# VH-VL binders against p14714r889to1111: the designs that were tried, part 18

Target 1, 223 residues: p14714r889to1111
Amino acid sequence: YLRHEVKDPEKAISFLQDLLHSSGLSEDQKRLLRTSVLCREQLAKVISDSDIEGIEEGYVELDCSEFGLQESLEAVVKQVMELSIERKVQISCDYPQEVSSMRLYGDNLRLQQILSETLLSSIRFTPALRGLCVSFKVIARIEAIGKRMKRVELEFRIIHPAPGLPEDLVREMFQPLRKGTSREGLGLHITQKLVKLMERGTLRYLRESEMSAFVILTEFPLI

## First folded at step 5 (VH-VL)

Design s19 (framework fv_cemiplimab)
Fold by ESMFold2-Fast, scan of step 5:
Structure s19 (fold): chain C 223 residues (1-223), chain A 121 residues (1-121), chain B 107 residues (1-107)
Amino acid sequence: as target 1 above (223 residues)
Amino acid sequence: EVQLLESGGVLVQPGGSLRLSCAASGFTFSSYSMTWVRQAPGKGLEWVSGISGDSSWTYFADSVKGRFTISRDNSKNTLYLQMNSLKGEDTAVYYCARDSEWELYDAFDIWGQGTLVTVSS
Amino acid sequence: DIQMTQSPSSLSASVGDSITITCRASQGISNYLNWYQQKPGKAPNLLIYAASTLQSGVPSRFSGSGSGTDFTLTIRTLQPEDFATYYCQQLNSYPFTFGPGTVVDFR
């Protein structure tokens, strides 16, 4: 069941790419198809059985390199922009000034995967109503860990209107994986396990009267 | 606009062979997976076979594996089902359907009108 | 193979009624579940895909719900054109399998 669920998105993406390259679609139809590809790509982040087993057990090694935080955040927003437009849900970004010059050492692609999955889920559970939006906020705390070494604690807050995610979906995210787990639940479960692989990574889902939020904490060496 | 038209269904004796065709129009045929679904008289739907747009992948139900072959000619916008070693249990209306993969999900969104295959002695 | 079951096998209803059809999978299929309508002598028509997403052109009185192994199709305010056979289908693994169908008859 799980193996087939993971492999289906890869086949779907292949067929969708063929469709995109074929003549016969209007510009509007191609835009909708591109939105479908983006939605499929979010599920393609749900990886093979061997990768899932490794992530679940904490054995997957991060591919660390130097990267710019602002560039990563811009890539994430671009990645989710088409769903945002399709669902008519605005994304409001609030980054501190230091983000623009911040160079980090870590797994850039896994960070983007974590942020895009939580943003996509937030967009899906936000009504398309005037004045309602998804807020993407970053809080940075720089700490000296030695005479020449610095570290930054990053807090990502992805805020959306109450009630937010269904309770069973939040349960699937934090509880042990089981047969019958939804596609969305599987994606979020893997996301929370990926956060655990990050340096001092934590993922919380908060519910308040007027809003709900993903709160992701992680630390990176600052270059 | 989008249409599928099956043909080739006839009366065949057990052990015989038959080839069904499905003519597609109104869409980019090569961009879609295609499928065959059958329905025995008075019974429910049974998935038979599927083929990818580029013919790189084919799939079959266990009941027809080794006897049926699915193929397509994208230059002619036509899907085929070659049926060999036909049995009485293969008597059914055979539908071709477009396997659309919109929004991460397979959906048989366009169906032909079906062609009746009768296998009897 | 994944076995699909539907309940009830048949039901009788009147125009204006609300009806619910249940579909169960022998193992978890997430939300890879489609619903089809078939009228006598006609080809099936896609109603719902991804368990709950209504196909373009399908009236809003149709709705689907469920995930994992248990799924429901609900038709609110039944119309004369809704008397048909309804099939669920799992698309989680090959071979794709259909439920045995539920016949909705006029009372």
Scores: ipSAE 0.000, ipTM 0.400, lowest interface PAE 21.7, mean pLDDT 80

Design s2 (framework fv_cemiplimab)
Fold by ESMFold2-Fast, scan of step 5:
Structure s2 (fold): chain C 223 residues (1-223), chain A 121 residues (1-121), chain B 107 residues (1-107)
Amino acid sequence: as target 1 above (223 residues)
Amino acid sequence: EVQLLESGGVLVQPGGSLRLSCAASGFTFSSYSMTWVRQAPGKGLEWVSGISGDSSYTYFADSVKGRFTISRDNSKNTLYLQMNSLKGEDTAVYYCARDSEWELYDAFDIWGQGTLVTVSS
Amino acid sequence: DIQMTQSPSSLSASVGDSITITCRASQGISNYLNWYQQKPGKAPNLLIYAASTLQSGVPSRFSGSGSGTDFTLTIRTLQPEDFATYYCQQLNSYPFTFGPGTVVDFR
């Protein structure tokens, strides 16, 4: 999928970003540089996923660590802001208060990958029209398993105006990969498979008369 | 030399059926997705259907879903389009094209010369 | 379905002119956009893929630019063989869709 030859250009880009970071930059340039660093990190993750059969068959091992949920959500929103601005589509975030203090144990980068892909798709298929926006909503259900053990069930809703994604693109998300699958379809297919690797992970795409939505469920140990 | 050659276009009555063929040569046929694109007289290009190299996936334009079927025989290097319940609106030159992937991007890089299908009484 | 529009529908030009054709997608398609040239009575030929990458064998006077929803095809120093119809196509999602075409005629 991605070729080995891409690794050398990626290293060159990383080197150039490091040089720019040490330079006297304007605040706008610093923000662009930070965004480019996040994009490079996501590209590195995609390159590391070159064994797509592992993802398809569901035996890829998650790289679990402690992370802050609010930091992850903020990183995801920053990552998609460029497309949001370019398309003039606003993102409205709605998080419970508990998110600001949540420390989770899980695969932070995979979670960010799942959320960024679904947000990018939602933005892409939202018309640039007054009053239309993509809503990013988080619902958290905290349950104690014992006196000192807690877990949280997270529901992510990425809501956008109807009609939403093309029907064939949604079908591609749930069908096995083939040559000629669209790049958006490939990204969403990988996302769907990654959600299945998460604890109790489910991904649904809902269509209503006025709105469409990605609904993602997953569970994390709460630290 | 890489070539695609369509055949089978004829005059057909409305409600009739017709099968188009596309003979491929000069490349490893089974390694490429293939597609059909049509063009009504004096009109623009309309993508009709696509098929993966191993036939596991097929896609259709809404205008032909349920009426057209795309298939291929890799042992004969041939692509097919079975057209059923033909309508006057299906009158067009039908092109087959190779769907190549270059650095994650699809490109219809090789086209046949087309075969004319006329649907009229 | 993603709708593609092109502007202008037609234009008249002379050999040596530089011309620009615009293509717009109804939804964001990143850079998954191709340009094709079709001469009267002949099959289309691929000119550009990935919005800006020139196909092998295509003269350097052709160039493409754009991303998201707005794209342009530029032909510098128009040659006699460039009088043709030009189509853009999105390949971001199925069904793939073409623009209505821009006819480039001799003035």
Scores: ipSAE 0.000, ipTM 0.408, lowest interface PAE 20.9, mean pLDDT 81

Design s20 (framework fv_cemiplimab)
Fold by ESMFold2-Fast, scan of step 5:
Structure s20 (fold): chain C 223 residues (1-223), chain A 121 residues (1-121), chain B 107 residues (1-107)
Amino acid sequence: as target 1 above (223 residues)
Amino acid sequence: EVQLLESGGVLVQPGGSLRLSCAASGFTFSSYSMTWVRQAPGKGLEWVSGISGESGYDYFADSVKGRFTISRDNSKNTLYLQMNSLKGEDTAVYYCAREGEWSLYDAFDIWGQGTLVTVSS
Amino acid sequence: DIQMTQSPSSLSASVGDSITITCRASQGISNYLNWYQQKPGKAPNLLIYAASTLQSGVPSRFSGSGSGTDFTLTIRTLQPEDFATYYCQQLNSYPFTFGPGTVVDFR
């Protein structure tokens, strides 16, 4: 486990403060700033609690910057393409039109890491059979907060044929680490922790009769 | 009417311990992050430690890490600095300060008068 | 840690003069820089935050500028009460660090 200096929640809050300052603060924008300050404290708490308990996977170097969502999604697909070709498992991408012009403020590389890891696992557990594929779907909900502030709620769905991931692997992803945890389970566990460091981040694994899916939710300031 | 009042500064032997207090009045104490800043005689300002409002997360300068602890009692509107394993280099006036509420940027907008800690034989 | 330097370490000036004090950070701190004034035997007083924003109650003769690594505090038409020590401080990252101070003495 490598430890990284955590400064990026401060950078994200700093960027939001700069935006609010330039736009002129209304009462609604002051409430947004309050929410941002509380999020900073909650992120610091999660990291401090992880440190106090000696869980090093809680330390992450988050480097927030402005980035294009479409470029990030294309980079993720490119990163997993070699395994997709080798396993003869196609990836079908479904993005809404607004993604092509969407610019976000956040940690682009960690977002790519989260999406790549979940896509790679989905490809690995998809049989190389005719008509079977992994579907990468993005759902975007844009919300205006005050005059100049916008945010977007992003839902990433990585859908693959049932049964999907082994039950033990899904348990390892969400349960506390222990001796004997698999390398793949450790990787997915770290991915789940990274999602929780993202703005309002959640990660779920769903099973249905014909399909299984990772569902990842995050929020980003929209530039 | 916003005020901070430090107390507890005395002469103490090297290796000794001391607890400083800072009494706050005139504002909602729990809503503000608080900090300790020190100044050695004839020297500049040195940030020592900070603690968040309701959450109580603490931060320390490397020079005091492991020796000092910061705490607060929001029900009593009081900030504390527990100093252990004191060294001659810890001799300074210790200031209590408030970080600004709902500011777009952190700033130490209210300061106490300071309390002198002398670490000597 | 981010190291802060100030120049000059001291300067002599007369009432009515305009003076400038510079502050430099060892790495980029955007505009997360404050300026404080300290008179002998007293606690510091906040003058400027966010590099250029005057604290409420601070006279308009004080102004700050800069971003990134290089910052300046300017006092126009110096008054008798302005003879003091001035400190810059970065709040971009922990630990927070202060410059060594600039002493403004009466000539």
Scores: ipSAE 0.000, ipTM 0.405, lowest interface PAE 20.1, mean pLDDT 78

Design s21 (framework fv_cemiplimab)
Fold by ESMFold2-Fast, scan of step 5:
Structure s21 (fold): chain C 223 residues (1-223), chain A 121 residues (1-121), chain B 107 residues (1-107)
Amino acid sequence: as target 1 above (223 residues)
Amino acid sequence: EVQLLESGGVLVQPGGSLRLSCAASGFTFSSYSMTWVRQAPGKGLEWVSGISGDSSYTYFADSVKGRFTISRDNSKNTLYLQMNSLKGEDTAVYYCARDSEWELYDAFDIWGQGTLVTVSS
Amino acid sequence: DIQMTQSPSSLSASVGDSITITCRASQGIRNYLNWYQQKPGKAPNLLIYAASTLQSGVPSRFSGSGSGTDFTLTIRTLQPEDFATYYCQQLNSYPFTFGPGTVVDFR
């Protein structure tokens, strides 16, 4: 069943590392596998903390700590850079200046997982060899609650050229897990569920005339 | 027990507006995507619009883009289709259907009885 | 948009016959294809989804096959209640599109 495939992350990662060293693969194939290993490491971290049934039913608990938003965004971009280079797709980042000093209280690793998965999918389904860009935009709205408490509503937009994600992958993001779910669809589905676990979290996939976009909203206490 | 009931179909003049409703019962409405399918007299089926359970995304057929809007009120178990700038070619029986998903496949497994919209002068 | 075609547009058959209806997509849709039955004055009824999976309660004389662009609906030992119009539908991409229908009439 699908749960069995994803509950053995250490064996999967070890196998992929062994495959890289013994493979006879081209350098291009090795780069793709390294990007996949990073993606799988993030996914394995989430799954090792909870099973898929826990995520589906909302039983997964967030591991909240203080973190810097800019450092998290930089880590995410670094994680997806290898696929970006392989596909000859540029990543354009547009962050407001307040992000550089912004310290949040929340689950940093799950935020990075959400952003990495949506960026990796956007890059994967941007046509190769066109020299096209994926835009990663952040919009921040700060709200004060009393004199000592502040919150920020963060909107992440990951914009990529048409046609965007295949319709079946968008379906896999929003629908319950079943046998035959692709690995890409599994990652996106878990991402959708993780967003819903975050405070006031929403994830949308929009198709527009020349662009498609992931739109992720979430709220964090500001330190 | 599981059922969908459409209402709102009437005769309307070209350029007019109309809102259709679909009342759902017998299942957890918010857990399902919903869709509208129409059928012109003596013709085949045409998919019109779809909406996700949480209203996070909507889709439309090219023939109705910019004129029709789909929405839902999960607290009232009701689906809506707002139809603007109506044309004679919009004359059809409009069906509400549940877009159930099983094993990652969409299936319109429950259909309403339909409501007739006639656009004529 | 993905265009769906059906063949034949109509056929005449007798009770006990076996019939086949074909559906073709203008581009690959994998197995994201449904079959519906519609009787005069009634709403459509789902017969088959995922190209070959029979909906609960649908008689085993109905079967579906195919993938990619070419699909077939087969009805073995046709019964009186099977005289209806049959539609295929692709759900691979938006907008979802239906075939024009095949009318199965009593001979």
Scores: ipSAE 0.000, ipTM 0.414, lowest interface PAE 15.7, mean pLDDT 79

Design s22 (framework fv_cemiplimab)
Fold by ESMFold2-Fast, scan of step 5:
Structure s22 (fold): chain C 223 residues (1-223), chain A 121 residues (1-121), chain B 107 residues (1-107)
Amino acid sequence: as target 1 above (223 residues)
Amino acid sequence: EVQLLESGGVLVQPGGSLRLSCAASGFTFSSYSMTWVRQAPGKGLEWVSGISGDGSYTYFADSVKGRFTISRDNSKNTLYLQMNSLKGEDTAVYYCARELEWTIYDAFDIWGQGTLVTVSS
Amino acid sequence: DIQMTQSPSSLSASVGDSITITCRASQDISRYLNWYQQKPGKAPNLLIYAASTLQSGVPSRFSGSGSGTDFTLTIRTLQPEDFATYYCQQLNSYPFTFGPGTVVDFR
């Protein structure tokens, strides 16, 4: 019966919300569970409005509109703040000045999903040790194409202490879905497929001696 | 130009209260953790308190815990230290400092000029 | 709390000398160790963070080394502006603690 709730994302979210409400859980447990519910809601949204086969085959189309980059980044940080507080892992944000006025044409919801999922994973695998944090950096490279159009290449770096994500999880992110794929691996797999749907989208996971990082590149028309 | 400017240091009686301010300019204040460090006359540096960029996390040295509170107003680019139940051993120059944003390691890269607090009868 | 000690408490040197200052932590702090320079009447200035990384704008004659509990600051070819008090600081755990300082003065 529990399997029914787990395999239906909407039912799973409702079940977790009911458990949170009716349980004698501690405040820390409530925050963690609430963050998990929010993560599952993001995943359920991806699955409910796009089938997994369509994402896997690359046939799903983006829902593009005009949006402000600063507002999107702020929304992403708010979405992950509860886990950040629960795990006592700070997020350090580093945005160039032009981000505050930058208006883009693209799929705002999918961009937020990509950034939220990679930030949440980075937080989960960062020790709660002083001097260690997750760094969320944005690098913008503006290119004028012709007389009336500008584009911006955005590089998102989500940097966290080495060793970072387990090798199994990184493997699940880049390999085809299998019956034994973990829930977190499924989320990251969908995330890397969503990045590939973005204009010139690429996602890399880097390991260095002192740090590891998600590096996400994508290009947007600039309004 | 990046700068921090402390104010509020005066002579106060033991048991009194005082609020220090630190005005930040030349950088995105809300993106940085901030800290207070003090130095008693002729003595070394002592870390007092720290606060995260959004104010959700605060930290204190045992010597001031329960007596001092740290806060910030990001809309005004200002850091505060509220000092209550002041003791003679709280006499010091109080420095405001910014924590580095660019690394997984913390460092206090920009410091204010300091403001002198004297606790004496 | 993590206690920090520095050796020597003071030293006298001449311009052109090379000097070393040692900092010791009462427990393992990995590489979460910073060095600061302070001149009389002035605020401290960051020299080195993460035990060995020079802060931008700091002359290359300054270098730091060490990990765990034992750390050193080296100043090669001492210049007149280097006569100051030097502090180490651990940032591994709260509360952050400073060493007592090392005074570097004229011989």
Scores: ipSAE 0.000, ipTM 0.412, lowest interface PAE 16.1, mean pLDDT 80

Design s23 (framework fv_felzartamab)
Fold by ESMFold2-Fast, scan of step 5:
Structure s23 (fold): chain C 223 residues (1-223), chain A 121 residues (1-121), chain B 107 residues (1-107)
Amino acid sequence: as target 1 above (223 residues)
Amino acid sequence: QVQLVESGGGLVQPGGSLRLSCAASGFTFSSYSMNWVRQAPGKGLEWVSGISGDSSYTYYADSVKGRFTISRDNSKNTLYLQMNSLRAEDTAVYYCARDSEWELYDAFDIWGQGTLVTVSS
Amino acid sequence: DIELTQPPSVSVAPGQTARISCSGDKLGDKYVYWYQQKPGQAPVLVIYQDSKRPSGIPERFSGSNSGNTATLTISGTQAEDEADYYCQAWDSSYAVVFGGGTKLTVL
């Protein structure tokens, strides 16, 4: 989303989506249109909240609402599917059974933004070799808070073959922004700052001999 | 009209230096990764170097690492290749090429006409 | 990691189908690109991502990539198709690899 100037392309995408909505659509076309609308909303949120200083200093407030986790994960996978197909890099999803019925209270669009950006980077830096894939895993730990409230700690692992991301890109993700930061580095930097805004949010990049991974931890009230 | 125009080629002594330029027009230069590809007389294409749109990442062929430096000035829509410690084997036509990684993923979709570098006494 | 091998030359009569191969270990797992170069001119992209054709490239150009071999196919070959053709792929270190090139002669 950050690779080219977004403001004008976003307006063009919005216009095209409106045109498609007015035509008779097949179920597949409706699905693609819904995915495009979600991507546009994610981009619009980045544009409206592009105050990098506010995000870095933790001044930006999250827009919390009730949402379904499974629907959010499906939306994220759909958002990155075109790049997955284009690069011949498969995405393997591994979710616990509880995800299908899990209702959370939090910032759905920011969660999707975090997951989409880390998945897109993982896909970009995975070689297009048969048998190599990006694995998207979710681990959920549910805790009771008192007699009525529940929370869930979610761990998202986005695993890809070694060597993974370039060292400079990982550096840009975790160090202060500077002039000349790449568009991918800017996107990942914003992503790690957004993770810090989430309840108990942490983002790590692991590098092992056989694999590398983004590990994202965050906590949500469970409805 | 999208166009790339190379310049700066010429005759240079072994061990000498030369700087190539590539002037871009007709597109948003800073949004694209740019590359240098060379071709020795009567030989095939050989990739030399690449640079990301904002200069954060640079890549080099093993044959030129430590001797060549790729850079760009987005305010001037210009790509550069600084060539040091030149050898006879560096004699080639040097092409500037645009990487369509965003639109087409890793294709060189626009090429300049090339500039000849001759390394000899 | 990968080396791309092309035949040095291919000859075809006008109107016949030309096939130019590009071989590499597990090449079918990678995207392959094809460039046409006429004498004294810059290369021109004719096929990207194995089989896709850029705007302005005639329909007679097509590509495939499976197993260890990618193929550029020119159906109904014309005199103006006489050129050198290069295949290209990206290796796992993000370096660009070109094949040695194939001279297509149309007689």
Scores: ipSAE 0.000, ipTM 0.427, lowest interface PAE 17.4, mean pLDDT 80

Design s24 (framework fv_vulinacimab)
Fold by ESMFold2-Fast, scan of step 5:
Structure s24 (fold): chain C 223 residues (1-223), chain A 121 residues (1-121), chain B 112 residues (1-112)
Amino acid sequence: as target 1 above (223 residues)
Amino acid sequence: QVQLVQSGGGLVQPGGSLRLSCAASGFTFSSYSMSWVRQAPGKGLEWVSGISGDSSYTYYADSVKGRFTISRDNSKNTVNLQMNSLRAEDTAVYYCAREGEWSLYDAFDIWGQGTLVTVSS
Amino acid sequence: DVVMTQSPLSLPVTLGQPASISCRSSQSLLHSSGYNYLDWYVQKPGQSPQLLIYLGSNRASGVPDRISGSGSGTDFTLRISRVEAEDVGVYYCMQALQYPFTFGQGTKLEIK
């Protein structure tokens, strides 16, 4: 059961603080996670105790509508740009040309939550050094379904300098929730569960010698 | 149609240079990492070099580091391998391959036809 | 560098019989994401290599179900349940966990 109210971020923060009181996070880490929560609430829905449980168990039904992909990507970038500026970390966006005219049928707000959370985490773990940035890349694979219907598989790559996220956070993202899970880990865990609710959704975190990346796949009908 | 077409091989003397090119079509070239993989006559595959979609990151095998340079021109849909200070041991068929580094396949899903490079006096 | 070791190096098989190729890595290819960054390729005579299996166990498009990949960590197996004439070639495993990417030595599959 997800709420549509975006004006009550204090309830979400209170829930997260109660859940993760003994987490041992630094004050800077707590502040960054709080900022992440507030940013997500401004884009979509307030996450309550029952909403989190519904997401974890797969109860949440997607709220599908027609939306423009470019508008969604712009909204996500605007939301994370505040943290990007604050941390002195640049974001480089690389979209195929067809994105500008692409209209999809799906859950726009959930897509924005997924993308904003992974971008915020990537920004958080990127050093503020000259020449280092977070790259937000989109790949679209279009399939025709008969003469008039089309679908698109979207691959979102959020690439940042190695080593990237701490191993504990990546583990928390993919493991079942437990008492003592970090606030950042809870946010990423909820994100990977939301991805699994999307049509053919998958989320991976990759590490290479010089870079690390979130790779998110999801499929949408094209309008 | 997704395709990689290679050119630029040939015979060269030890210490010489060659430039290999790989022309891509049928996909958004700048969105994919590209790699070069070689195979000496009668031997196995050896990964040589890789480049990210925006050219911000390049990678090399120790055997070619400092001698080979990978580059790409996204406006022309080409990836290039500049080979300097060539040795007899560099004799091989060189393949370019599309790297699914960040994609669903996360593997070399499309390969060029190969270009023979022979280093001999 | 991650060292990849294949066995056997040569694999003569009777048509219609099963075949198995082993691949071992010098370090774990299991990433914290839960994926094993191991791919399998085949190079048929006179052709470029082609992808068979990615991320340990996933079949590439057009690969028949008689070909499967399994394993985790440092030990991986490529299995062909019934060898067909078209399967002749040299099979390579490759780790894609870290640069430089490294291949096994190759296993030559031949029909007896």
Scores: ipSAE 0.000, ipTM 0.418, lowest interface PAE 16.5, mean pLDDT 79

Design s25 (framework fv_benmelstobart)
Fold by ESMFold2-Fast, scan of step 5:
Structure s25 (fold): chain C 223 residues (1-223), chain A 120 residues (1-120), chain B 107 residues (1-107)
Amino acid sequence: as target 1 above (223 residues)
Amino acid sequence: QITLKESGPTLVKPTQTLTLTCTVSGFSLSSYYVHWIRQPPGKALEWLGVIYSGGYTYYNAAFMSRLTITKDNSKNQVVLTMNNMDPVDTATYYCARDSEWELYDAFDIWGQGTLVTVSS
Amino acid sequence: DIQMTQSPSSLSASVGDRVTITCKASQGISNYVAWYQQKPGKAPKLLIYAASTLQSGVPDRFSGSGYGTDFTFTISSLQPEDIATYFCQQLNSYPFTFGQGTKLEIK
């Protein structure tokens, strides 16, 4: 059922890109279409036949390389910016100083997929009222391993106004996939599984009276 | 009832190693971060370090070269070890639970503290 | 390291007075501030977290406000049991740091 729903994501993205370049859409229509393209691009990166089967069973191999954390965070924010603008929901970024010089060894694209999906969901379920904010906070905790090796534990907090995600979506995120799982639930479920593939990765969804949040924890070797 | 209690020697000689144990009750160390804080007599609180639910540690750079925090989840114990004690290390030592399940860090439950005096 | 400058260092007030203590961070720390009460010979007790959120079980005469670098802690109507030293703390980044404390005395 899942494979049928995602069979040709690249073809769908190509079609949407052609529409963006083709003709007299209004600016609002262009923004909606651009947001749809970004969402489908993220889905295509996450959900192929091989990916869904491997992720559910824990067999997906991470494609590790050196990357800059600041560049990754900037790419993520750029990926979600169109939806942020359309929803009139601001994104407030709070990063420690060391992020700007931090070079990591890990799977940059999968990290971006995790962060983009959780940010998109947070924006989607924030009411479309002027001045509302989704806060994207990073906490970096550096640990030395012997004399020459360092690692960093990164905690990402994506905080949004209550009530946050519907309870059904949170259940779909953490429960086994089944026929009838929503597309949003599928995306979040895969995100949760991808976090578990990361070094000591954890994903939590928290609810409080005024706010809700995704809390993502993962570890990377430092260069 | 949620409690933390510090235990260990109350008197340490200069150059010796201090070992303090924090015994917790009413919650699991696999689910909460635990911090160590000290307070010299009549002075401000000073953060020493933390051990995460997953076992990672982070130390205040001022103490990092001589400080180690470990834990044993099955024993409900967190252990602080500090090498090369000096009279200026005389302080009340606290362990405290971090409310990590909230959106914000805060030290919601503290141990009673144990006064460690460093003298000959 | 982020330095927390707390003022005043000591304060004397009468029962029923409004008491205000301030805390200034050396750099922006959003709302990652907690306030603690410490009575003589006892461990600190959490009163406020996230700059303005009252801890469960804490009387509503205690309140906090602020964002960025400037933070305020207020007791709206001082009670005898409020005699204590009060500390602010930043929890924005490691190492976590505390203010120097404000000793509150009742006349």
Scores: ipSAE 0.000, ipTM 0.432, lowest interface PAE 17.2, mean pLDDT 80

